# VH-VL binders against Cytochrome c oxidase assembly factor 8 (COA8), part 7

Target 1, 167 residues: Cytochrome c oxidase assembly factor 8 (COA8), of Homo sapiens (Human) (q96il0)
Amino acid sequence: APERGAERRDTAPSGVSRFCPPRKSCHDWIGPPDKYSNLRPVHFYIPENESPLEQKLRKLRQETQEWNQQFWANQNLTFSKEKEEFIHSRLKTKGLGLRTESGQKATLNAEEMADFYKEFLSKNFQKHMYYNRDWYKRNFAITFFMGKVALERIWNKLKQKQKKRSN

## First folded at step 1 (VH-VL)

Design b46 (framework fv_belrestotug)
Fold by ESMFold2-Fast, scan of step 1:
Structure b46 (fold): chain C 167 residues (1-167), chain A 121 residues (1-121), chain B 108 residues (1-108)
Amino acid sequence: as target 1 above (167 residues)
Amino acid sequence: QVQLVQSGAEVKKPGASVKVSCKASGYTFTNYYMHWVRQAPGQGLEWMGVISPYGGDTSYAQKFQGRVTLTRDTSTSTVYMELSSLRSEDTAVYYCARDYLGEYTSYFDVWGQGTTVTVSS
Amino acid sequence: EIVLTQSPGTLSLSPGERATLSCRASQSISSSYLAWYQQKPGQAPRLLIYGTSSRATGIPDRFSGSGSGTDFTLTISRLEPEDFAVYYCQQYDDWPLTFGGGTKVEIK
């Protein structure tokens, strides 16, 4: 029962304790990778008195995250579907079954798979290019609004000081 | 409700330009590419081009290169298709149609009602 | 560009019959990149099938798509009166996007 240890732990420079649940709700949190997109979601902290500008920034970040995760989820599904179709088609062309004598899934060698990757990247080039351009533009917008929020916070601090001086 | 609402019918003379609008509602405008597809009377569908509503980046079918211009206004969730140097064979119904940005596919789940453009002297 | 050829141009059938519509591509396309649309007179096209075989929201189960390589098929298992329309296939495997010439399904 280290009552002295608990008291001294509270005065430690870190102050961080696994026994302080409220601290978890005061920060953005990064979750486990999404099953389909393989990206880690960010759960955004919402302050009790969030300004309209702070809300706009948070929503922009949330919308960008949803857009990004959905893109990669669908990209991964499309890749997987086309890969299976390509393998099936090539095995059929060779007169081979989908399973080996051992009951395992039949596969193509690395050289044959290279043909698939080249074709997949080539046909998806235009949409991937548009995605990348939009990704950069979205991040630029987020940075811009982060700057606005920073300025608002500076103004609020100055306003608080003015209020105190008036009293 | 998700919908695309297009501007009204136009009658133009050869050599003129026409600008058709397509206003989106009921969804996040910047998460869907917008394509334009036309259909001449009694004919099939012909793809004209696409615009990314967030970035404004465009791509056009070779046949329309130099004559078509796609633009967007994110404040009104509206895309525009301007076709210049109109000819009688440009008489058609012009459709806008959305394409989900979050995937490597370009199929159209929601279409505008269509705008009839008639080019006649 | 990829050219899509639909056949037949006109399919004359009676309600209750099975309709089989063909779409042939000038070159091999991935099954992920083919869609089918229905168009009735005076209306915009309506998405039926995307990714060769995935039914769009609200589309009855009598509509099904299949195919691979250069040969794709739209099947309507039993025609209802509202199914008599023009049907278009569309590829999105390569740019520019292209549509087939259409197949008109009409009452015999």
Scores: ipSAE 0.000, ipTM 0.514, lowest interface PAE 12.3, mean pLDDT 81

Design b47 (framework fv_belrestotug)
Fold by ESMFold2-Fast, scan of step 1:
Structure b47 (fold): chain C 167 residues (1-167), chain A 122 residues (1-122), chain B 108 residues (1-108)
Amino acid sequence: as target 1 above (167 residues)
Amino acid sequence: QVQLVQSGAEVKKPGASVKVSCKASGYTFTNYYMHWVRQAPGQGLEWMGVISPYGGDTSYAQKFQGRVTLTRDTSTSTVYMELSSLRSEDTAVYYCARGSEFYYDTGYFDLWGQGTTVTVSS
Amino acid sequence: EIVLTQSPGTLSLSPGERATLSCRASQSISSSYLAWYQQKPGQAPRLLIYGTSSRATGIPDRFSGSGSGTDFTLTISRLEPEDFAVYYCQQYDDWPLTFGGGTKVEIK
């Protein structure tokens, strides 16, 4: 079950509904960083006269953003989990506790952590290569549809120009 | 109601051609790639090809190159799969399946037709 | 092409048991590009899982997917009578799209 978090409001007469993006927005809105991915989401403005091609481009950009956020949320979670596991393993091997006398988490020095970073980078090399390939593929598709939208807008302007000349 | 409805079962002789239809409804037909997948009796799924309903562009599995033709009719929201030079090993259930909105070469299938049984005999 | 190998070919279990189905790829697959389907006799396949672990709309939470690299798993935590079917994995990371050979989950 999801927890409510910082969502709170007082008496009904003064209460208003929250919304995102801000009311009366006429442009894209940038949200706060996601808790897990640390990426700021973009909330796209939807014009009333959006063409089917413009809608397809917007959906592609939205889908790419969701894919990107999910990738980094998973990567950050994996990094944190494996880092903590590595630290616990090394401290146990040394016969040290996981907490200091003051109750703080025990740490390893930079030299000891170098082994973890080396192994993590090596282990995740293929995963990041696939991410880069997919990132380029997605950006190619976005650029392609942006080009199509640009051509559609040019064509519409030409049609309007011809109408003015015909009149 | 979002659905894909295919044409009825066909019985063909070796060397004949078969054309199966797949009619889409409940969504924007031109927004999703449409794939064809077949399944021989008691066997697994085999991908055959894909068509862009918007542009009519197609791509086929190497095994079917030269024998399969995918077409579409945007006025009826229908995709067609025609397989020529039929052999006994073409006996299978043929499915149309809705793919990606953005990519022809990647995609899972969230919507399937009910299947069309094609039997090649005698 | 990427070859997907499913094991076991047949899994005989009773209702209420846990089912674990394996799908192994001939080469590494990005975890974003693996799907699982359920097929019952006389029916079209039904999407269960996409992107390795995302459950499709309407699919019960007893179905879960996991895995990375070359090893992927579909887990059914507690088999219901309607879960006895053939299951297929599918990769969509590389062209051409390919399916596994299937695992039949049958009543013991």
Scores: ipSAE 0.011, ipTM 0.574, lowest interface PAE 9.5, mean pLDDT 83

Design b48 (framework fv_belrestotug)
Fold by OpenDDE, second read of step 2:
Structure b48 (fold): chain C 167 residues (1-167), chain A 122 residues (1-122), chain B 108 residues (1-108)
Amino acid sequence: as target 1 above (167 residues)
Amino acid sequence: QVQLVQSGAEVKKPGASVKVSCKASGYTFTNYYMHWVRQAPGQGLEWMGVISPYGGDTSYAQKFQGRVTLTRDTSTSTVYMELSSLRSEDTAVYYCAREVYQYGDSLGFDYWGQGTTVTVSS
Amino acid sequence: EIVLTQSPGTLSLSPGERATLSCRASQSISSSYLAWYQQKPGQAPRLLIYGTSSRATGIPDRFSGSGSGTDFTLTISRLEPEDFAVYYCQQYDDWPLTFGGGTKVEIK
């Protein structure tokens, strides 16, 4: 009995972008689009004197990026899978093979595919609602910590100016 | 530990309203959607509606539209389900259920309240 | 709405037997958005499987989920005495959320 190969669920690999910025980078780098998510990863610069608050902000940004990468990687995979299933189902219903006489992958026309896109978007509405909710929450948190870091930097600059005036 | 504790059993007359509470503890209350599901005696589960983490958004099953109101009190970590114009058919156990999600994907309802029996009788 | 039809309505089995429960959707759903719940008498439902095949925390390995499109299956490889309960499938792919009618697994 042929071992039904366990369909390796192509779990979207945790898209740790293999993009490595130059070692001497003093700023954030934007990598090429990830092959799964199609999102450009950001490599966050780590200052030598990173404050705990700056570190927290960086970690939050990184976590949010990873979350976003995983969401879109999974979404793209789901889309691809469902599209293929839709095509196969429709071709089968038409009594058409999955391949043309020329050996090319059989495709549906634009009108038939429009139905797929409409249905896909409708079905994924909830998923997008959850995504948007979490996206807003995460970005709000990031913005809040950006504000805190900005205040900290201002305060540190003021302290340094006072010390210079006292000497 | 995550807990959802619902209010006690209610007996109501037809046409009355009932308000069931679900108090959450053991997690960040404002991070999770809360759903309400009912179950009539000997019947299956019926989804009623959902309320967003901050209470700003609600969605109801069409069957309950105009009769159900979900509210959320962040200060007490409590969600409320109010059902108006009660009928005998509304006799059921009502559950609050927390929806868990990851990376924008729902993972189902991982925690449930113990249920609140609502009896509608003349 | 997406209607979920569970079959059989009742499954009578002995401990140690394999249980196979079916959930059919009225329309194709993403495999990522099908869940299974167990409900014992007088208790709230318990999440067993999410995303068609992912076990929830603390769920034994004897529970497995499979399926795609419109056809989904919950399998209990070897029934334990504690597994005699009602099982519900749920979709959370589209609004409104819907449950199946349930399958009662009872002792033969």
Scores: ipSAE 0.023, ipTM 0.609, lowest interface PAE 5.5, mean pLDDT 86
Fold by ESMFold2-Fast, scan of step 1:
Structure b48 (fold): chain C 167 residues (1-167), chain A 122 residues (1-122), chain B 108 residues (1-108)
Amino acid sequence: as target 1 above (167 residues)
Amino acid sequence: QVQLVQSGAEVKKPGASVKVSCKASGYTFTNYYMHWVRQAPGQGLEWMGVISPYGGDTSYAQKFQGRVTLTRDTSTSTVYMELSSLRSEDTAVYYCAREVYQYGDSLGFDYWGQGTTVTVSS
Amino acid sequence: EIVLTQSPGTLSLSPGERATLSCRASQSISSSYLAWYQQKPGQAPRLLIYGTSSRATGIPDRFSGSGSGTDFTLTISRLEPEDFAVYYCQQYDDWPLTFGGGTKVEIK
């Protein structure tokens, strides 16, 4: 968390990573980690003949990615903000400045930071538990639909193979 | 356009149950936590609980634990608040409200339903 | 549970005056997780300020928030007729979520 105070705090512009898969890509593309969430975004390939089941899976994965990025971006920025506030508060209590004479950020020792980490982790525990439950449920659903899509593709491939042999 | 539309006013007898609905539109329903807040006549705001619309997981204020049940229907983008064993002090306006987490900042409750008046009279 | 205490309970002022509303927490809360709401009779609350000092979309610049730790303030620099309402602070740092008791800003 920066030292800055403002009447209005706008932290993230749009909350999406700016990356483009290669033009004419025929598969999913995985981008670099998002600045705020640290999650790697996936750009999903849309097949020309996407089945309803494939569309459902893709939409579920896209919605889950947006949900994860929003939540983790919030957690990461809140952690950063509270960490800076904690450091600032403790340094002022000691009568120390926020930066060293060399211009580097002043830091607290490991024991002092342990108090912050314990407080941060214990706060929002209920919110973290809700996130974890939602995350497990979303990933279970994704895995389930991935299995269904895989079976559909195998079935279609077998049908196609039989037609080719009879020709 | 984001909207939260609640069901109409209810009049109940003591000991009855009431179920209030809150229909969401204009956004991805499952990506935002939904809270319920009540307000007795001439009193302040009282938080009742929260539900995750995706997971269905709930958390309730201790005062309402055992009497309140929050549920949702993802096919209709609707959240429900059911309060049982009603007594006169449950007379209040009940609100649903959406909690926002948007790219590194919690914005509090950005959208509220219009409120549902529940009157408990003997 | 974090208890929020608002003062005064009622603030009687005239249009054009400055209003200063206080919200005190029973324990230190992160400045990221304090909000202010305005409520007019017969209406749902409206978000004014989030994260202690950030104005919500569409909120006039005469509304400002400040504070840290346990002491938080909402300031209305020049009261307009439409600003006479009840104001609530809320913490969302920890669950259960809690609201202050409210401050009624009324015409003198």
Scores: ipSAE 0.074, ipTM 0.643, lowest interface PAE 5.6, mean pLDDT 81

Design b49 (framework fv_belrestotug)
Fold by ESMFold2-Fast, scan of step 1:
Structure b49 (fold): chain C 167 residues (1-167), chain A 120 residues (1-120), chain B 108 residues (1-108)
Amino acid sequence: as target 1 above (167 residues)
Amino acid sequence: QVQLVQSGAEVKKPGASVKVSCKASGYTFTNYYMHWVRQAPGQGLEWMGVISPYGGDTSYAQKFQGRVTLTRDTSTSTVYMELSSLRSEDTAVYYCARDQYFESSGYDYWGQGTTVTVSS
Amino acid sequence: EIVLTQSPGTLSLSPGERATLSCRASQSISSSYLAWYQQKPGQAPRLLIYGTSSRATGIPDRFSGSGSGTDFTLTISRLEPEDFAVYYCQQYDDWPLTFGGGTKVEIK
């Protein structure tokens, strides 16, 4: 719906695929993978009588999705940048230009590139430790609010049943 | 224990240049970006630029483009901020601050600040 | 560049009261890349909240952050004497990084 689209995250980079659920969906919709993060976006169904607590849970889930997609999109961009910086740094250290005598782009061999992958994995290891911490916090919060929503729904059904029985 | 230690206060004449250092310790220097932020007396925080300690790549705010230069020395785990063509409005406290760009953690550690005074 | 507007410029409150500080962005920001800092006179800024709502290590529960899109809020549920300071929001979603103009929380 247009109002949900207005609240949906803007992408960086702007080439990310547009996501639109099927018309008249009454449940959550899963879209195609994003071109930059390679994660599937979820469009959450909004019931007509959404409670403030249900809205809080939905927004938390939407923000967690946005966080994951932004992380992976930026991770992929940074991998490319760091790879290029590594190649240029190593060529400079060896006293080689960025271009060969024939004018072609100079490259590193597979053994030298293995050093880059080891360094990137080491950097990514530390980042994944912090990422996992935040991921667990977000999941625990989601689980907690899912529990609260479940209790609210149980309470509302009990009130409804009591009201029906009392007339 | 993570620490960022900056060089001491500087007094400069208009038109001079100043170079402030920020020495990092207690962590892997190349895993964190380093930012520079200044604050004029009684004013707010103003972002100046960032440097990648691995590649030396920099990005600057347009206001400082052409006057600011960020550099680093990986052998001493030190970053430098050089500001040229100093004016009286450059009088400020200058801070270095570390950032884990790949994770959304903000500036978790700051240097103590370096006061730069530009006076005639 | 993304401009952050903080309001009000000054909040005059008493200990025990709630403080609500606003930060409005000129364009949409990912909630993963908004932080709040506290600064006391003569000191470097201190990170309070990162990623809109995550408290930094050692920050008391009375501090909370919320928001999305262009509207972000820092709430201090019950002001303590040590909370009277200047507060800044910051976005780190896009280059150049920018700070808000600050909100001074002062004692009545």
Scores: ipSAE 0.007, ipTM 0.436, lowest interface PAE 9.5, mean pLDDT 79

Design b50 (framework fv_belrestotug)
Fold by ESMFold2-Fast, scan of step 1:
Structure b50 (fold): chain C 167 residues (1-167), chain A 122 residues (1-122), chain B 108 residues (1-108)
Amino acid sequence: as target 1 above (167 residues)
Amino acid sequence: QVQLVQSGAEVKKPGASVKVSCKASGYTFTNYYMHWVRQAPGQGLEWMGVISPYGGDTSYAQKFQGRVTLTRDTSTSTVYMELSSLRSEDTAVYYCARLPDYYSEGYAMDVWGQGTTVTVSS
Amino acid sequence: EIVLTQSPGTLSLSPGERATLSCRASQSISSSYLAWYQQKPGQAPRLLIYGTSSRATGIPDRFSGSGSGTDFTLTISRLEPEDFAVYYCQQYDDWPLTFGGGTKVEIK
């Protein structure tokens, strides 16, 4: 995170931006995309009468969000750094300056950048495969617990209906 | 260019409702929170509430809870502030303002609308 | 809610002088959650400083912020004619967000 004078950028322990929605919210809070991960954070509402099963689902969704945020923040930072290094290396090889005469950053054309993108994707193929595998596992677990919560709510409605006394 | 353009001045009677619009342009509307702040004549700034344009989630200052409603229309990149049961004390300039990002250092309001004057008089 | 008290209410100075504006919080605020705004008559506020000491984009280097805990300061090292305005501090450490009462910097 860049420092400006005495100031620092705040990040979570995992390298994710700190997200602070309004306190005492009565519903979930959805934020703008994280600067590094490009993913929208969700701050989950915790109802007073949350069941243990609902709590387990919420914590699983929170953990999955943190994992996603951390993965993509790290991936995007790595991409940006390696892209900059590739551009500088190629311009140096061609005998060109790193800046245009107007002082703007010199860039490579689409054909030259295609080589970088191919190399980056190839180099990170295994990492992306493990990410996808873990994402499917996490999504399956979340879907499973969502189904359990739905069944619990149906069961509770039926129990409440049967418990009502006719007067 | 990034800008927020608000609707024109309103004159209302006590007990009426007013709905002020704030149209965003020059940036991705759903990436930034939108705050509402008012300023009574000759007075300071008073925070009213905030809305997330992506999810529509809102939070209001206690003083306005039950009277203020923030909404958004993503198709027109517009946020609305509706204040009901108007009183003479609600006479103020109402501003919308954008949150630059949700880093803790970035919670300050970097782009403001020009303001909408709401006058409540009988 | 966190109450912010600004002092002085009015500061009368000449161009070229140093302005020092104070903002005191009713309780401790993290240094990451204090901002300063400038407002001219008939205009919307303009962000000057966020996170206590970080200058916003386009803000001249004569503006600086400092402070911690409950005591925060905005300093204008050498007043220009365009700097005569009302200045507000704002905390965003706790909800509701709150502003100070403002300090008017006026020409002598």
Scores: ipSAE 0.000, ipTM 0.481, lowest interface PAE 15.7, mean pLDDT 80

Design b51 (from b46 with heavy chain R98T D99Y Y100E L101D G102S E103L Y104G T105Y S106Y V110Y; framework fv_belrestotug)
Fold by ESMFold2-Fast, scan of step 1:
Structure b51 (fold): chain C 167 residues (1-167), chain A 121 residues (1-121), chain B 108 residues (1-108)
Amino acid sequence: as target 1 above (167 residues)
Amino acid sequence: QVQLVQSGAEVKKPGASVKVSCKASGYTFTNYYMHWVRQAPGQGLEWMGVISPYGGDTSYAQKFQGRVTLTRDTSTSTVYMELSSLRSEDTAVYYCATYEDSLGYYYFDYWGQGTTVTVSS
Amino acid sequence: EIVLTQSPGTLSLSPGERATLSCRASQSISSSYLAWYQQKPGQAPRLLIYGTSSRATGIPDRFSGSGSGTDFTLTISRLEPEDFAVYYCQQYDDWPLTFGGGTKVEIK
């Protein structure tokens, strides 16, 4: 489990730049890209008269966002770590220092880095395939519940019209 | 078809560690939240923690924080629960449990058979 | 943490009778996030009900769940010999996940 973070319901918020929507918002709010996942977080608006079905949809969307954020944060960190290790290993093998005369980090040319990218993609092919499958499953479920919520809202509007006309 | 098969019974001395395995069948192993639940003799069920299919992130009940470690090996479709600094009160049957979908359901339609861990001096 | 209190601790009944088991939460939970399990000696728990009232696959229609807010009930309309077991409720509305203390349904 993340040591510190707000991605789980029971975890205290971490960081100085915690995203928070303006007071008295009536809509979902989209924040800046997360430092690690590069995804924009969404803070969901909760209406006072939220139905059980609307609550289920919202919780599903919140859980999907948390899952997606954690997946990409982990993937990006793994990529960065393995890239740095690959560069370090190759420079050491060549007998080169890790920094240039200007003090910048030494880099490999595009041809040398192509080996890393190819290996990383091959290594992570199954992981990304399972991610995509799960992503489709979650989006199918969300779309299904969005349809149910839409139908519920139509029924509620029809009921209100009937009530208005009765007297 | 999902089936959870756990490792065999363990007898440990106080202060030792125990590592229990839970092997799942299915090509979507990485998409399951795997939970661990224990039950002391004659007592009720106690949730210990969960390991996420997304990156292997873990969450533990406060009582076990610092003593329990959940890990996974996706190549063998196996999750592990390691409990350290064992006490006599840790004598229990340990279960792994899951729901076959990663859509955020945290009730359990699949359970392992249970692993009895006995801690005695 | 949400505490679930089950009552009674033991329910002594005869086959053919109706069993009513209570599960009370320390705070309101969504009715979509409560499950019930059956456990027999030497066996792992078996899922009976999820989402307060939905029967799991293969569960007989004599088992039914109901409730909302803080009060939830499992009803067994006509006890069969195989129904004498311990029953647990579980909430999955908030972390950490919690179980009730259990109700033992035993033969009178």
Scores: ipSAE 0.000, ipTM 0.455, lowest interface PAE 17.8, mean pLDDT 79

Design b52 (framework fv_belrestotug)
Fold by ESMFold2-Fast, scan of step 1:
Formats: sequence, C-alpha cells, structure tokens
Structure b52 (fold): chain C 167 residues (1-167), chain A 119 residues (1-119), chain B 108 residues (1-108)
Amino acid sequence: as target 1 above (167 residues)
Amino acid sequence: QVQLVQSGAEVKKPGASVKVSCKASGYTFTNYYMHWVRQAPGQGLEWMGVISPYGGDTSYAQKFQGRVTLTRDTSTSTVYMELSSLRSEDTAVYYCARSFYDEYGIDYWGQGTTVTVSS
Amino acid sequence: EIVLTQSPGTLSLSPGERATLSCRASQSISSSYLAWYQQKPGQAPRLLIYGTSSRATGIPDRFSGSGSGTDFTLTISRLEPEDFAVYYCQQYDDWPLTFGGGTKVEIK
C-alpha cells in the first residue's frame, strides 16, 4: 500500500502543510502555525455531494492558501538569514564574539538594527507590492465565488421547500 | 515545564454524565491539539476524540459520537471532556494528551482521571 | 479501522537482555504514522518512538523502532531496570486512531 503523499510534507520553505486533521471531520479544521510561514493552515472538508461550483471555490481557497504559505515561508526565511548575516558581519567588524560572556547570543542595539530593517524593507518593496496586488486579485475571485455558492445554496433550498410543499 | 493537570477522580451512577478538566501550562495552548484517550482496568488504550483549542473544532471516534463533547476555555488554557449516558463499561482512567502535527505523535500526557460507574 | 496486534503478550527477561516487541497491522501503514509508548503501573503513557523510527526527546538510544507495511518492531538493546513496563504501538495513518493490545515486559 502507498504511503501518504504530499499532504503530509512540509520540508521545503514552501510546499504543502504536514497538518492533517481526523479523516471523518464534517467541517474545516484550522491547524497549528507552520514553522516557516507562521500561518495556520486550513484543512478543507469535502462533502460527499459537493457541487462543481463548491469544488471550484474550495480549490481556489486551497490554491490561495498554498500560494500565501509559500510566499511567507520564503520571506521569513530570507529575513532570518539576512538578519543573522547582518548581525554577524557587524559584530565581526567591531571585533566582538557571537556570544556574550554569559553565553547569550550577542545582539546589536535598536539603532544598529534600524539600518538593517530599513534596507530590508527597501530591497523588498517591489516584492511586497506584487504580493498585495495578487492577494487582492485572489480575494476578489474568492468573494465572487462565495457569492455564487451562496446563491446556489439558497436556490437549492427554495427548490427543496417547493417540492416539500407540493408533496 | 510542559504540564497537563487533570481534575480528580469521579464516582457516578449509570445514566449520569461526567465532565473532566485538563489544564495546560508551559506552552502556547492554541498551537497544539488535545486528544482524549481512555483505559479500562487491565485493558489497552482507546482513542475518544480530539479538539483544536484555537478554533474549538472537534472530531470524535464513532463509538463515542453523540455521547462525548469536547470543549475548551482559552482564558484558562483548559480542555473539558464531557461523557453522557454513563454505563458500567465506561469505568476507566481518562487521559488528556497533546500533539503538534500528526507526524510527531502524542508527546505529553496528563496524569489521568479515574471515573468509576457503579450502581 | 486498522487493528494492531502486538506479540508476545508478555515477555519475561532479565536486565541486560535484548527485548524485541512486534506490532502487526491488519492493513498497510505508512512508516510516518506509527508510534510506540511506554506505560508503567499507575502512570500515564510516555511517547518513545514516532514515525516508526524517530526517538522522542529524552529517550535513550537503546530504544529503536523499525518496520514497514504491516510489520513493525520496537527493540530495546540492553534492558535497564526502569524499562520493565507495558509497551503499546499506535497508528495515526487512518481514522480512528488505534492502539495495539500491549506487550508487558516483566522481570524473569
């Protein structure tokens, strides 16, 4: 028998969540924060009688979650790496060790770190601008399909009530 | 430093309900699932269900569906297991236990709460 | 549901001996989703091994897990006095989560 696939992987900075809720759940599940992205994944419940429109909405939400997870995992990794490199470089320039006499990690003061944050934000301005643009596009699409699903459910309920009244 | 502290032993009559508490400390309560597992005298371990403290989402084993209710209070970092319509075969030690991602198993367990159902 | 069968039910050994505990599944299980627990009398279970072969934090290297498909094994290479306990295997590959019946390791 095959092993469980990609749904239980999370070894890449992006990729799929390792989170997997109980199989017979009747609703969506919210997992713990991902190590890299710090975002909580959602495991989407799939009803047995899912309509094509409901499936489209679910897949769109899943795709958006994966995209969002991937973006922030990569961003956080880059931030952490560059921050550590900056701190090590500055401490080396000062002739200081990486650890204090008490064994704690040596740190820079707020003024020194402000230079790093300013440069990091400036360097990543375009990346964040494109992220925001795509984020809004994705949310507009999701909202649109949520509206369609809501209308479909209302229509189906009205049809069922009509049949119940007729019988 | 991680601790799960459960409420004390309970003695109940058949048909009654019992509510067991499990207070968590030493970690971020909402980042870990909480499972409930019971063990009848001289028997093995039986999984009852799980709750996600963040959203309050629950899932129960089929055998307990309709009789068990898992809840939580994030202000006190406490999970509750309520079991209704008690029968003599519900006499057991009830454990709460946490997990982080399914892959890591159930890593910390409470001390257990003995529930005795007798006429 | 996946049924886990542990054998032997009881294993009588002396300190210093090797213990080999078997867990057989009624269906194939991914190696990522099998765990082993130790339980001493009057105590809660303690996680020993997860994902078939990964030791939990603080677990001595004399404990090792192996296996694939339907056959899984917990090995204690050299029994210490504190190792005499009941051991349970557990699968989390399919719902509901299930445990084996346990193997009691007792002093000969």
Scores: ipSAE 0.007, ipTM 0.568, lowest interface PAE 9.1, mean pLDDT 83

